# VHH binders against q84jc2, part 43

Target 1, 232 residues: q84jc2
Amino acid sequence: MSKMRNLVEEKFLEFYESWVIQLELYLHQLLIAHNNNTMSETELRHLISKLTTHHKAYYTAKWAAIREDVLAFFGSVWLNPLENACSWLTGWKPSMVFRMVDRLRKSRVVLVEAQVKKLEELRVKTKFDEQKIEREMERYQVAMADRKMVELARLGCHVGGESVMVVEAAVRGLSMGLEKMVKAADCVRLKTLKGILDILTPPQCVEFLAAAATFQVQLRRWGNRRHYVTHS
Below, E stands for the ipSAE of ESMFold2; O stands for the ipSAE of OpenDDE; V2 stands for 0.75 times the mean of E and O plus 0.25 times the DockQ between their complexes.

## First folded at step 4 (VHH)

Design j22 (framework vhh_7z1x_3)
Fold by ESMFold2-Fast, scan of step 4:
Structure j22 (fold): chain B 232 residues (1-232), chain A 125 residues (1-125)
Amino acid sequence: as target 1 above (232 residues)
Amino acid sequence: QVQLVETGGGLVQPGGSLRLSCTASGFTFSSYAMNWVRQAPGKGLEWLSGISGSGGYTYYADSVKGRFTISRDNAKNTLYLQMNSLQPDDTAVYFCAKEYDLWSEYYTGSSFDYWGQGTQVTVSS
């Protein structure tokens, strides 16, 4: 069986495809800037601003879409299976971006000790915020199995107008809970990104954003090149 | 400081039209999504429509789709809501809402940041 696409899924698929194409164009500009040290600080700041605006546009579209159908973002049709497998609460796991920060230490970009200290403090805070959300998700999953929810699931197996109204109200409540958790996770993502960009110099920001965009683009390409395995 | 000022509300007969405006100051208007939200007497907040910073993407609640049109003029820092085919059920205080600053350090549990005072729309004969 293939999943039927609803209007939210179709609209976001069109948005996301265009958004990724633009990300690849920005990645090209970031790589040129990284390899050419004649670029002015003003030019670098302008390019960084384009990337931050582009990411803000993604979350603007996402939050509008999840208000209508948050479940579309769990197992998204606009993402390939590899991208979906790597998702944590509908997006990248916040602590994973520090792996990209670690790459900066191994390149021609040098981090001063004050930056290293601030990045480590940010890493610790990000990990704590991430763990709080994971605990909230655990509570949500446990609540799904409480007595009232089990009763509502039983009721949903019966034909009747009374059960339809009660089940619909319960499903709406569950969706609202997921929406709040996804928004909380997205806020941790954006806080983490902003924190890193605030600590880094413009050339370091360009290298960091290039590394992040490269990973995102390559993950998509790896997943799209996946061959289905024929079992014999 | 951040300020949002809604205007254009008033009394209108069923089937009539109104155009709401929201003038923004204190932030880079084109960098943020903007929303319209309403609250009817004795009811909770209802999200109606959203528009991306560039204006390239618009979204509507089913209750207003086809009747309301959201737009923005980034040169004038102004958000608009064109409301057509108004019904008594559209009676509410209408708020202009800046989307929560997705670049902020804190999440307050609200989807909206820097709400204005609102403008009253009354649909009655």
Scores: ipSAE 0.005, ipTM 0.252, lowest interface PAE 10.5, mean pLDDT 80

Design j23 (framework vhh_7z1x_3)
Fold by ESMFold2-Fast, scan of step 4:
Structure j23 (fold): chain B 232 residues (1-232), chain A 125 residues (1-125)
Amino acid sequence: as target 1 above (232 residues)
Amino acid sequence: QVQLVETGGGLVQPGGSLRLSCTASGFTFSSYAMNWVRQAPGKGLEWLSGISGSGGYTNYADSVKGRFTISRDNAKNTLYLQMNSLQPDDTAVYFCAKEYDLWSEYYTGSSFDYWGQGTQVTVSS
């Protein structure tokens, strides 16, 4: 609980608010592209690249921030309660995006059977990777309650040079463990996003990214409206 | 082709200031995070600072935090490093580094491609 912790939260809050505003601008461009059948493949690929770069910027900023204060991402101050309630290990749950992919089967840009098969294989792989991370988080939480941690908590009630050093080392170990877990989850997110975009055609990528951005923007608006109604 | 050119290095006295520039060409500059990395004589590479494509987020190594400032001008395709309160230990070759593409097999969030040739900074009296 240092001054640096509060500064990380404030800086990332400012970053995230700007990032969401830019996401809404990109969503507008995606919707225009989706309704414009005359856009070239090069133009569509350029727009898709803007979105992937935008998501990459988020993870670059996040990974730098969690190196300083990983706990800022558990119960994030830049997210409303609804956004936090829908969070899985500090971000979106990777397998959730396949429900958005399901809508592409009903769209004007129909998926071919080869794409459907590849998306199903990716879905299964993504779910398997999620379960591995969930098991590791379970082990991390169990380690928090083991005999050594209980003893260190007891020692934390006493002032002394050696006991203070041992407690500080344990806390650093816990933070490093969380950072590894968050990065592992983010890697699954990036791999899932890349996998979907690699399978889809540029028009399908635009439709998918528009659906994902719409959901993210609407979830934020629904949560913010609830706050306004509740807190007159 | 992709090219990064560092300039602004030189000899400076302890406590002095220096501004490095990196001019980028051959790629969409605003779409990539940019970094400054240095290599002191006989030592390995040390990452110093990074800046997002928009310039909206920056971060720094503890060794330079509070002394160095990273910035960019996307209209000019130029990255900057303002170095203040220079010490002899800051003597190194300074490199401009483009972040790996998101889809690269080697992308780890901490690795870079398309390094420049470097610019020598010597802090001595």
Scores: ipSAE 0.000, ipTM 0.135, lowest interface PAE 14.4, mean pLDDT 80

Design j24 (framework vhh_7z1x_3)
Fold by ESMFold2-Fast, scan of step 4:
Structure j24 (fold): chain B 232 residues (1-232), chain A 125 residues (1-125)
Amino acid sequence: as target 1 above (232 residues)
Amino acid sequence: QVQLVETGGGLVQPGGSLRLSCTASGFTFSSYAMNWVRQAPGKGLEWLSGISGSGGYTDYADSVKGRFTISRDNAKNTLYLQMNSLQPDDTAVYFCAKEYDLWSEYYTGSSFDYWGQGTQVTVSS
């Protein structure tokens, strides 16, 4: 278990708690809009824009934080253990959102054939991107094992200040590699989200965003009920 | 600009083999991962296999593991799919697909994703 001792972790914890509270407020607005037959297309597009901006704000804050300490995002202290268990490379798995899209099949506004075709094309592209990232992460983990062995051997042979410098350089290199992979994964997430929203009508976008936000909020509540005590 | 041309499809009996080829042009072939995807009649798209730009890493869908082999010849700008132990449910249009650039720092702008015209594979007696 991790303790809250890192400055980046403390700063992002404060950000994330406020970000989730705002997401819950937007979820309330999305549910009202979903059940309201009188909202104009302009009003729905404005609400969708608020959610899009909110998600963009998350990635802006995240990328600033990972520049300082990417490792804070692996086993994050601002997430409960259930949220961490459901994480894929520091966030949601992109293909998971297509399960949320499947909710739209039960919607009052049926997907037309052209939308179904575009969503399936996007789903396939998203799976390609996930597989590429998984391949890169696997290579990184293998390379990390080799680097650890080399560094352990060096520490055994060089007991002076030179050994400390070599270890620091290796840790810096590892962090830079992870930062690049996390940013790549986040770009796939944003492209997938934008792609879905571009294919869907405003009422369908509202339903999709409501489903996604509901899942995120409920996952946090389920995990918090199981782990009600703070771990120092 | 970017062009992918698939060949090698055809009619084959169950248990048979086929080798598909995809010739690429308009981009630096060795710098991008390549993929094979298929669409069966009345079904959605299915990702089958991917190969890294250097050819050093490959990946496969569970449905084709042990039966299909992906490979590439960067000198010829050509991607291959060797298909063995073909089954009637392998009947589909097979597409060659270029990976898009995952290092983009924004989610708008041009994609590097491209699909070929496809080649028909029919497994029937």
Scores: ipSAE 0.000, ipTM 0.146, lowest interface PAE 14.2, mean pLDDT 79

Design j25 (framework vhh_7z1x_3)
Fold by ESMFold2-Fast, scan of step 4:
Structure j25 (fold): chain B 232 residues (1-232), chain A 125 residues (1-125)
Amino acid sequence: as target 1 above (232 residues)
Amino acid sequence: QVQLVETGGGLVQPGGSLRLSCTASGFTFSSYAMNWVRQAPGKGLEWLSGISGSGGYTTYADSVKGRFTISRDNAKNTLYLQMNSLQPDDTAVYFCAKEYDLWSEYYTGSSFDYWGQGTQVTVSS
């Protein structure tokens, strides 16, 4: 019973490349909407809904993939090294989006005091939820190095059917623990995104989503930059 | 109101085939991943297969890989599981399960928020 690691990596790579292409198309629409004062609230809400649906599609695919191989998401082959370096528990750090929200305070679409208060309350709650998950991850990492796990690892060096079965069960348990933490992190990401979108007006939502998508697309492009270096 | 209704279960000989169907209502079917899960007599729940909302990504448990195929028809709000080369160990109640609502206020560690009533599959000679 081995994990189908290479197959998950191949299938999700194909999915992710298609997903990013569609994200770039939505970013184009967001930028047009942001610079065009002729769009109705209904049209803006429709565009916001498209982005929300697109992000949900990513998480539904991710959650199916992590059931088969959660470890594929720790150092993903479909992400370049820069994208991987910026990841927090297999994705974006939820509190990071408040830096993008801070930019709205200097935009033409100014936040009212009631919005600022609600965003600050959401920021504090998001940071608290992040700290809970970070403590759980720390507990997980410490548990990996306890006496019981170290002894199980040593047993894996011996020839014996019972030792192999015990080690395989332990590894399965570890993967299930990671899956649960990744799902908890993803739920915080989506709750934070929803919370921000519920507080902002449609024009502010478009500006926020454009900033977030621009950052994601540019980070990928920066990491994928060709080095014009010839050594021969 | 979310409802999932499974059909297609029954008695089959070892080596035979069955196709299970699950008709969904009460939610935007194409927006959610769907799963098949089974429970053998006296055992816990075993996840078998998952499919993304668009149908573009599928995944399988090692025990059924190459034998079972998951698919969906979003126009008909229907999920399918094609089961081939059935073995006595495949005897179980098979459940259609909707993926957890990612916007939910509370995450309790559950992978699924709605289940069907189940359909019995019996493989015997």
Scores: ipSAE 0.024, ipTM 0.485, lowest interface PAE 6.9, mean pLDDT 82

Design j26 (framework vhh_7z1x_3; at its last look DockQ between E and O 0.03; V2 from the best seeds 0.00; counts 0 for: pae E 13.5 > 2, grease 27.8 > 24.2, placed apart)
Fold by ESMFold2, look of step 5:
Structure j26 (fold): chain B 232 residues (1-232), chain A 125 residues (1-125)
Amino acid sequence: as target 1 above (232 residues)
Amino acid sequence: QVQLVETGGGLVQPGGSLRLSCTASGFTFSSYAMNWVRQAPGKGLEWLSAISGSGGYTSYADSVKGRFTISRDNAKNTLYLQMNSLQPDDTAVYFCAKEYDLWSEYYTGSSFDYWGQGTQVTVSS
């Protein structure tokens, strides 16, 4: 059967498209700042603050959407949970950002020893937080593996007062637990982003944010090509 | 009232094997995921493994993959942990734990709502 996107997911994807367009405008400003030797530290920090605010706006919209229907963000619950063990809760793995920092360090960004030490401490902390979330995610995936529970939650089956109470409690418990885990993962993402920006100098932050924005713009274009080639 | 009772611990030589059991009562055992957790001397709690209510899906911590096998017998309300290739670092108190009751209105924020008293496993020559 063909996959159908739910209304919450479609509304969020429309937001995401406009969010990426604005990100591309900020990318232009980041590239100007990278090429301009005359920008003051205050001007650079203001631009970095704009990017931080833009990223917070992404999560604000995402958290509003998961409050409406967190299950819409987990894809098909009918798949084997082990196949999804490395699929991070509705986003990419927080520690992946360090691969981009490492690549920049090898090519353009020169870090002093104190910065390298602080980045390694942050990497270890980020991975520790990831492991805690991975354990929680695996527990919820295992707990929901039985199809009977999923059928009751999805359809909202109403057979007598006792059945309604059981289904309502199951849906509330599942939704609360999953929303908590998604927000926890997003908080790790935000804390890691903030931590990196605090360790890097303003010019280094501009380089990092430009690389991140470039990557996100390319992901949108690749995704659009795959999803909408025939009718785009 | 939910009760979980672990048995099967003991002293074993390095490279040896043990099978732990956890007998459950006070709830519909087959409806809930079950877990094994351990606490080594001077350490915090370490999650080891989980199994779905039907037994069809399992997961393991990296530290025990390939050496430990979780299983359940729903007819006997019993959870098992087969532990092979034991090493001195596996010395710990082992607990079985019931996953949080999704149907309870009294959510406490814990990952587990009921624990056994634990069984000691000691690996030494």
Scores: ipSAE 0.000, ipTM 0.306, lowest interface PAE 13.5, mean pLDDT 74
Fold by OpenDDE, look of step 5:
Structure j26 (fold): chain B 232 residues (1-232), chain A 125 residues (1-125)
Amino acid sequence: as target 1 above (232 residues)
Amino acid sequence: QVQLVETGGGLVQPGGSLRLSCTASGFTFSSYAMNWVRQAPGKGLEWLSAISGSGGYTSYADSVKGRFTISRDNAKNTLYLQMNSLQPDDTAVYFCAKEYDLWSEYYTGSSFDYWGQGTQVTVSS
């Protein structure tokens, strides 16, 4: 049964598709910059800024959308199953980026001791923040089975007008809590990203961002291919 | 210092229209989503609409969907709310609210970090 997409899902799907296209364009620029060691620091910083701005644009749109329907992001129809499977609280898991940095270190990126130390500190902090959010989410999820939810379940069986209002109120309450959690998670993501970019040199930032963008784009491509094969 | 100043409120008859404006200063306006919220007498704050930094995405509460339109002019640092088909239940103080700075080191748990003083909208025959 083709899950009827709600209006928020449709709108955000359109937005996200456009956003991804732009990301791919930036990725191309990042790769060029990475392969061209002749770019000035100013040029690199400009490119980094463009990417940062692009990511900010995503979250500003996301936050606008979640106010209307945060639940849409827990079943993100604009993502393929692979992307969704890799999602943590409606986005990428912040701690994942450190693994990316580690991979870069093993290949081409030489970090000085001071950078390594700062990254480790940031990693610890990020992990702590993630755990805190996870605990809160768990608490929230357990609390959902409270009296209100039971009442909601009972009311859902009756098609009466008053019951619909009560159900809507209950769902709104739930949504508010979820919105808070999503925002918290997004803050940790952005804080982590900013932290990494502050530690890395401009050339390293470009390499990191290229790797991150590549991963994101490839994950999408892999997931899409898999879905096409299953439907064929 | 961040400032948000709402204007355009007033008295209107049922079925009438108003356009609210919010002028922003003290921050990079285009970098933040903006919101309209309202507070009716004796009621809590109600979120009405949001718009992304670029204006590429808009969202609405069910209570105002189809009647209200949010927009922004980033060159003028101004947020707008076109309100049509106003009803007595729309009577409230309307606020412009800035989204929380996502890059801030300190998250307070609040969705908004700055508010205007609000503008009164009264719908009455």
Scores: ipSAE 0.212, ipTM 0.638, lowest interface PAE 2.1, mean pLDDT 89
Fold by ESMFold2-Fast, scan of step 4:
Structure j26 (fold): chain B 232 residues (1-232), chain A 125 residues (1-125)
Amino acid sequence: as target 1 above (232 residues)
Amino acid sequence: QVQLVETGGGLVQPGGSLRLSCTASGFTFSSYAMNWVRQAPGKGLEWLSAISGSGGYTSYADSVKGRFTISRDNAKNTLYLQMNSLQPDDTAVYFCAKEYDLWSEYYTGSSFDYWGQGTQVTVSS
């Protein structure tokens, strides 16, 4: 049975647009906090908590959506082509956030030796987990080419209605495999984010989150300003 | 200790309506997506609906879309399922299920980490 895929996409598009608007408002607050050294540690921790909650809200919505249609997250309609081109398994590549961390090492907010060591250990662990997921994706792609799946695909093309149901069941199984990999990737993302925030002081967390949010917002703006090229 | 308790099940006539509730404790309810799953006698588990932690996003299985509505009250740590136009095929034990912990270091491949005991719904004349 054909599902109304575009309805799921439209629904998450509405959610994501609202989520990005709120991210821009939080970015404004992060930039004020970063430029104003008068905020207390309690005030900074509260702001960091709001950002953490906001990111958790994205992943709880994403996981609810992928249960209905995981394929909507591959080449998403709520992301522009530039955002989609920069995606790794439906989101940001975990190791890439350490480029934002590298800015902290060169900033006015100095990292102590113990923090540098812990961040490097986390970087290595994140890259290891990332590569493990890439191997699982390769295994998944190999499994899709399995002889049994190839047989089912041919049967579905050449035999009538009953074989269509068997092929549809196999396709649902493949979608469940993708859901597991996307969830594994999202867990690595959240573990990496939490790990960085646990190592950094509140002012360093604000600087890191501001850098990350700035990159996300600017990437979206750069992609959205691209002109359409049409053939005449 | 995580606990999920379903209530609101019972006997209902075909075409009738029923509202299920699930009370959660032992975790930060608003931080996790929640799900409704059912199991008919002698059959496997069937996912029905999911709701994001904030309630800002909901999703449904094709078999219940337009008939069932999922909602949550985070202040009361309670998940709801409003069921309308019930049919004999909806007879099942209904479970609320907590989405896997997003902050866990390792994902085990399990979709849900905690389930309630279930509440029986019987649709019969």
Scores: ipSAE 0.496, ipTM 0.814, lowest interface PAE 2.6, mean pLDDT 85
ESMFold2 (binder alone), look of step 5: mean pLDDT 82; pTM 0.832

Design j27 (framework vhh_7z1x_3; at its last look DockQ between E and O 0.74; V2 from the best seeds 0.00; counts 0 for: pae E 10.4 > 2, grease 28.9 > 24.2)
Fold by ESMFold2, look of step 5:
Structure j27 (fold): chain B 232 residues (1-232), chain A 125 residues (1-125)
Amino acid sequence: as target 1 above (232 residues)
Amino acid sequence: QVQLVETGGGLVQPGGSLRLSCTASGFTFSSYAMNWVRQAPGKGLEWLSSISGSGGYTSYADSVKGRFTISRDNAKNTLYLQMNSLQPDDTAVYFCAKEYDLWSEYYTGSSFDYWGQGTQVTVSS
């Protein structure tokens, strides 16, 4: 079809495929730890550290890539259509992770009162940060649409050397604004993840990380199944 | 305490090459992405290139893509920028910059939390 891949997209596709494979390997370790009541707290904390390091490595690579081409992360070639449809500012929505915590509380994770209080405080803070980013994004999109569409339409009819420089400046301005907002969203994601892991005990952290990795792996597998059917 | 020391700047003819070095201390170098940034006379800061902690992922600004190569030696805690085909417009003070700790509880809107004093690169006749 009309899907073109630039070098940023090709490089990040390769990185992401490797990163997801490693996430699946860590998921297996999390599931073993979940079922193995003989693991020490030190062993659990080491596994948790591996997972948090793995997630930070993803964002380290992502931030390098968005510096070069942030638009590649809106409708990414390394994600299937279901994964892309579930994205909020190029990733999982921070406030929605608490639905996963709520589900675990209903089925298998027992939290003490102090943990519940801290999680509620984190949920409120996360939603507040999320809404602030959404408000900023809405203002940015409206401002860019109101002026940029007119400029781009005129450019299509009257192209010259100075017009090329104006288009480049407009694209650079859009990319810089989007990069800033994507990074802000990523920081909320990481802050939320860290906050949850700090509140939960090591066994509870393993449960949470296993659920999160399972969801991500299942979303990819489910979306690939749908995508395969539509292309057969 | 984080320290970044840039070296390798100097005067070079147009079309020439230069390799900048940045020696890092005070943090686990291999755990952080590193960046090169420059500031031309009377201009703002311009991001040039990034490299992941392992060195496996690199990115470049359009203005230097194909001419500059970022690399790192984690055993020596050193970041490099190989600059080829230098032109007068590359004249600037060049800084290496450490990526902000992504596990930070406070986001300031900046991707970089430390950089050095810079090294001057001058490209002229």
Scores: ipSAE 0.005, ipTM 0.255, lowest interface PAE 10.4, mean pLDDT 79
Fold by OpenDDE, look of step 5:
Structure j27 (fold): chain B 232 residues (1-232), chain A 125 residues (1-125)
Amino acid sequence: as target 1 above (232 residues)
Amino acid sequence: QVQLVETGGGLVQPGGSLRLSCTASGFTFSSYAMNWVRQAPGKGLEWLSSISGSGGYTSYADSVKGRFTISRDNAKNTLYLQMNSLQPDDTAVYFCAKEYDLWSEYYTGSSFDYWGQGTQVTVSS
């Protein structure tokens, strides 16, 4: 089944594909750095900075795009079904990164007590923020079934200039609300990421970022293979 | 302190063109998406266009698609809006607006955290 893509979907798809290619390049560098214990702290920090800048670039583009069509991000045609299934409010769920850190701890990453404590505090805070956003989103979603929306649904059944204008105005209003929710979620993502990076040492940051990037890239690859098999 | 200063507004005839500029200071310009919005007399704020930090992605409102072009020069900390085929309905005060800080501790719910003072654009025969 081929879905008709709108202009925003097409543009962002192109952007995202390029962005992912660059992410893979950074991942390669992270892996090299991780396996090379001779890199200086300055070099590691530089690499970390490059990656964080890359993520910032994504969100600046995303936020530019959602102004035009925030709804595109709730379908996210640039993602495969697996990626979409793992998405929380148009992106990765912030609390997921703590699971990644835990996995690293169980493998080879040694955290001092002070780091563990800070991570736990951050985890609690992140969870709280997620829940707050979820409650707001839920409220918003329930409110969409109000009398006004019912009226719009009825109006939408008729082809007419005035009715179309009313519907479009209402959709814009709804979109603004959704934009707020998406941005709020993105802020929690970035805050959480920054928090983790502030707690970890540069070598640990590189390892964490490598793991995160690997997961992201592999998830995409797995999902693509599965999707192609399904449609082949 | 963050500062945004719009310039380039003025009086133009229908079908004419203008190029607006917004000079930014007080923050890392390239790290933020930038926006153009306008407010016509007696109307609310209307978003017109957005551009990503690097300038690699742009978006437009339907009302200005094909007519307006947003761009930026990060070396000059300047945002631009090329406006072609101007119509009387384009008469408004045009504002440059900075996107909200992505790394802030909390999101206030506001779309933009800083605005310029605006520049008047009047399209009239």
Scores: ipSAE 0.839, ipTM 0.936, lowest interface PAE 0.5, mean pLDDT 91
Fold by ESMFold2-Fast, scan of step 4:
Structure j27 (fold): chain B 232 residues (1-232), chain A 125 residues (1-125)
Amino acid sequence: as target 1 above (232 residues)
Amino acid sequence: QVQLVETGGGLVQPGGSLRLSCTASGFTFSSYAMNWVRQAPGKGLEWLSSISGSGGYTSYADSVKGRFTISRDNAKNTLYLQMNSLQPDDTAVYFCAKEYDLWSEYYTGSSFDYWGQGTQVTVSS
């Protein structure tokens, strides 16, 4: 039902607003840890754990939502236009994280040779996984234009019982295909994030997470202000 | 090792209610979304409901919206499905299913990482 899909968007908007508020609170803690090198390794690991748990909470909620309505995540109503413009398959592009690490290396973070080697191995693996998903998305989009799908679309213009059932089955198939691709992309995102955090020391993890959270929060604030002015 | 054990199934009259439980072990329960899925006799698997790791978000298939409620108790590692206004076509084996591991494995297109053994629900007079 269209009304039930609208409810999914409303429910996830409420969830996301609360999730972002908590992210900003964690960002404050990360910035304190970053600016004041008084925290123990145990305290830093606890803070890093809070952030990773928070990101996992987002993905467990997202996966519950996409099972009901995956299309809500393509052009999400809980994201402003600037946030949506930066999306790759409903979220951040996994390979972008390595550019953030590279920028931190030039300004603040000194990595040992073993870390550099592991980061390069992870970068190559992440890019390979990302390309596999892009090829699957391409195949999905091409399949949308094949003769069978065009014939099903024509059939959908009339209300015969068998025709209706065939069209509905095809639409369900399309949604399931998108759900699988979104889940594959999210798995690559989280495995890439975990890989980076496993390679970095706790102080380096705090630097990385602070940079990532700052970027997310600033994009949202900047886009919300400009969107508001544009639509007011 | 991962284990999911469903209980609470049985015979119920049309219009009746049942509460299903799923006890989880072998993984950090609160870190994963959980699902309820059913399989009617001679039919394929049908997803019914999902709940986020914290319990803060829930979703439902159109066939059960307004009748079924999913919930979880992370302190007890237990997932629940409250089933109201049961219909004869709700007759099925009900499975608890763990969402895919977001950190350790590459996603291969599988819908769920792990399933329980199931509990039979029969709605009949």
Scores: ipSAE 0.436, ipTM 0.774, lowest interface PAE 2.6, mean pLDDT 84
ESMFold2 (binder alone), look of step 5: mean pLDDT 81; pTM 0.818

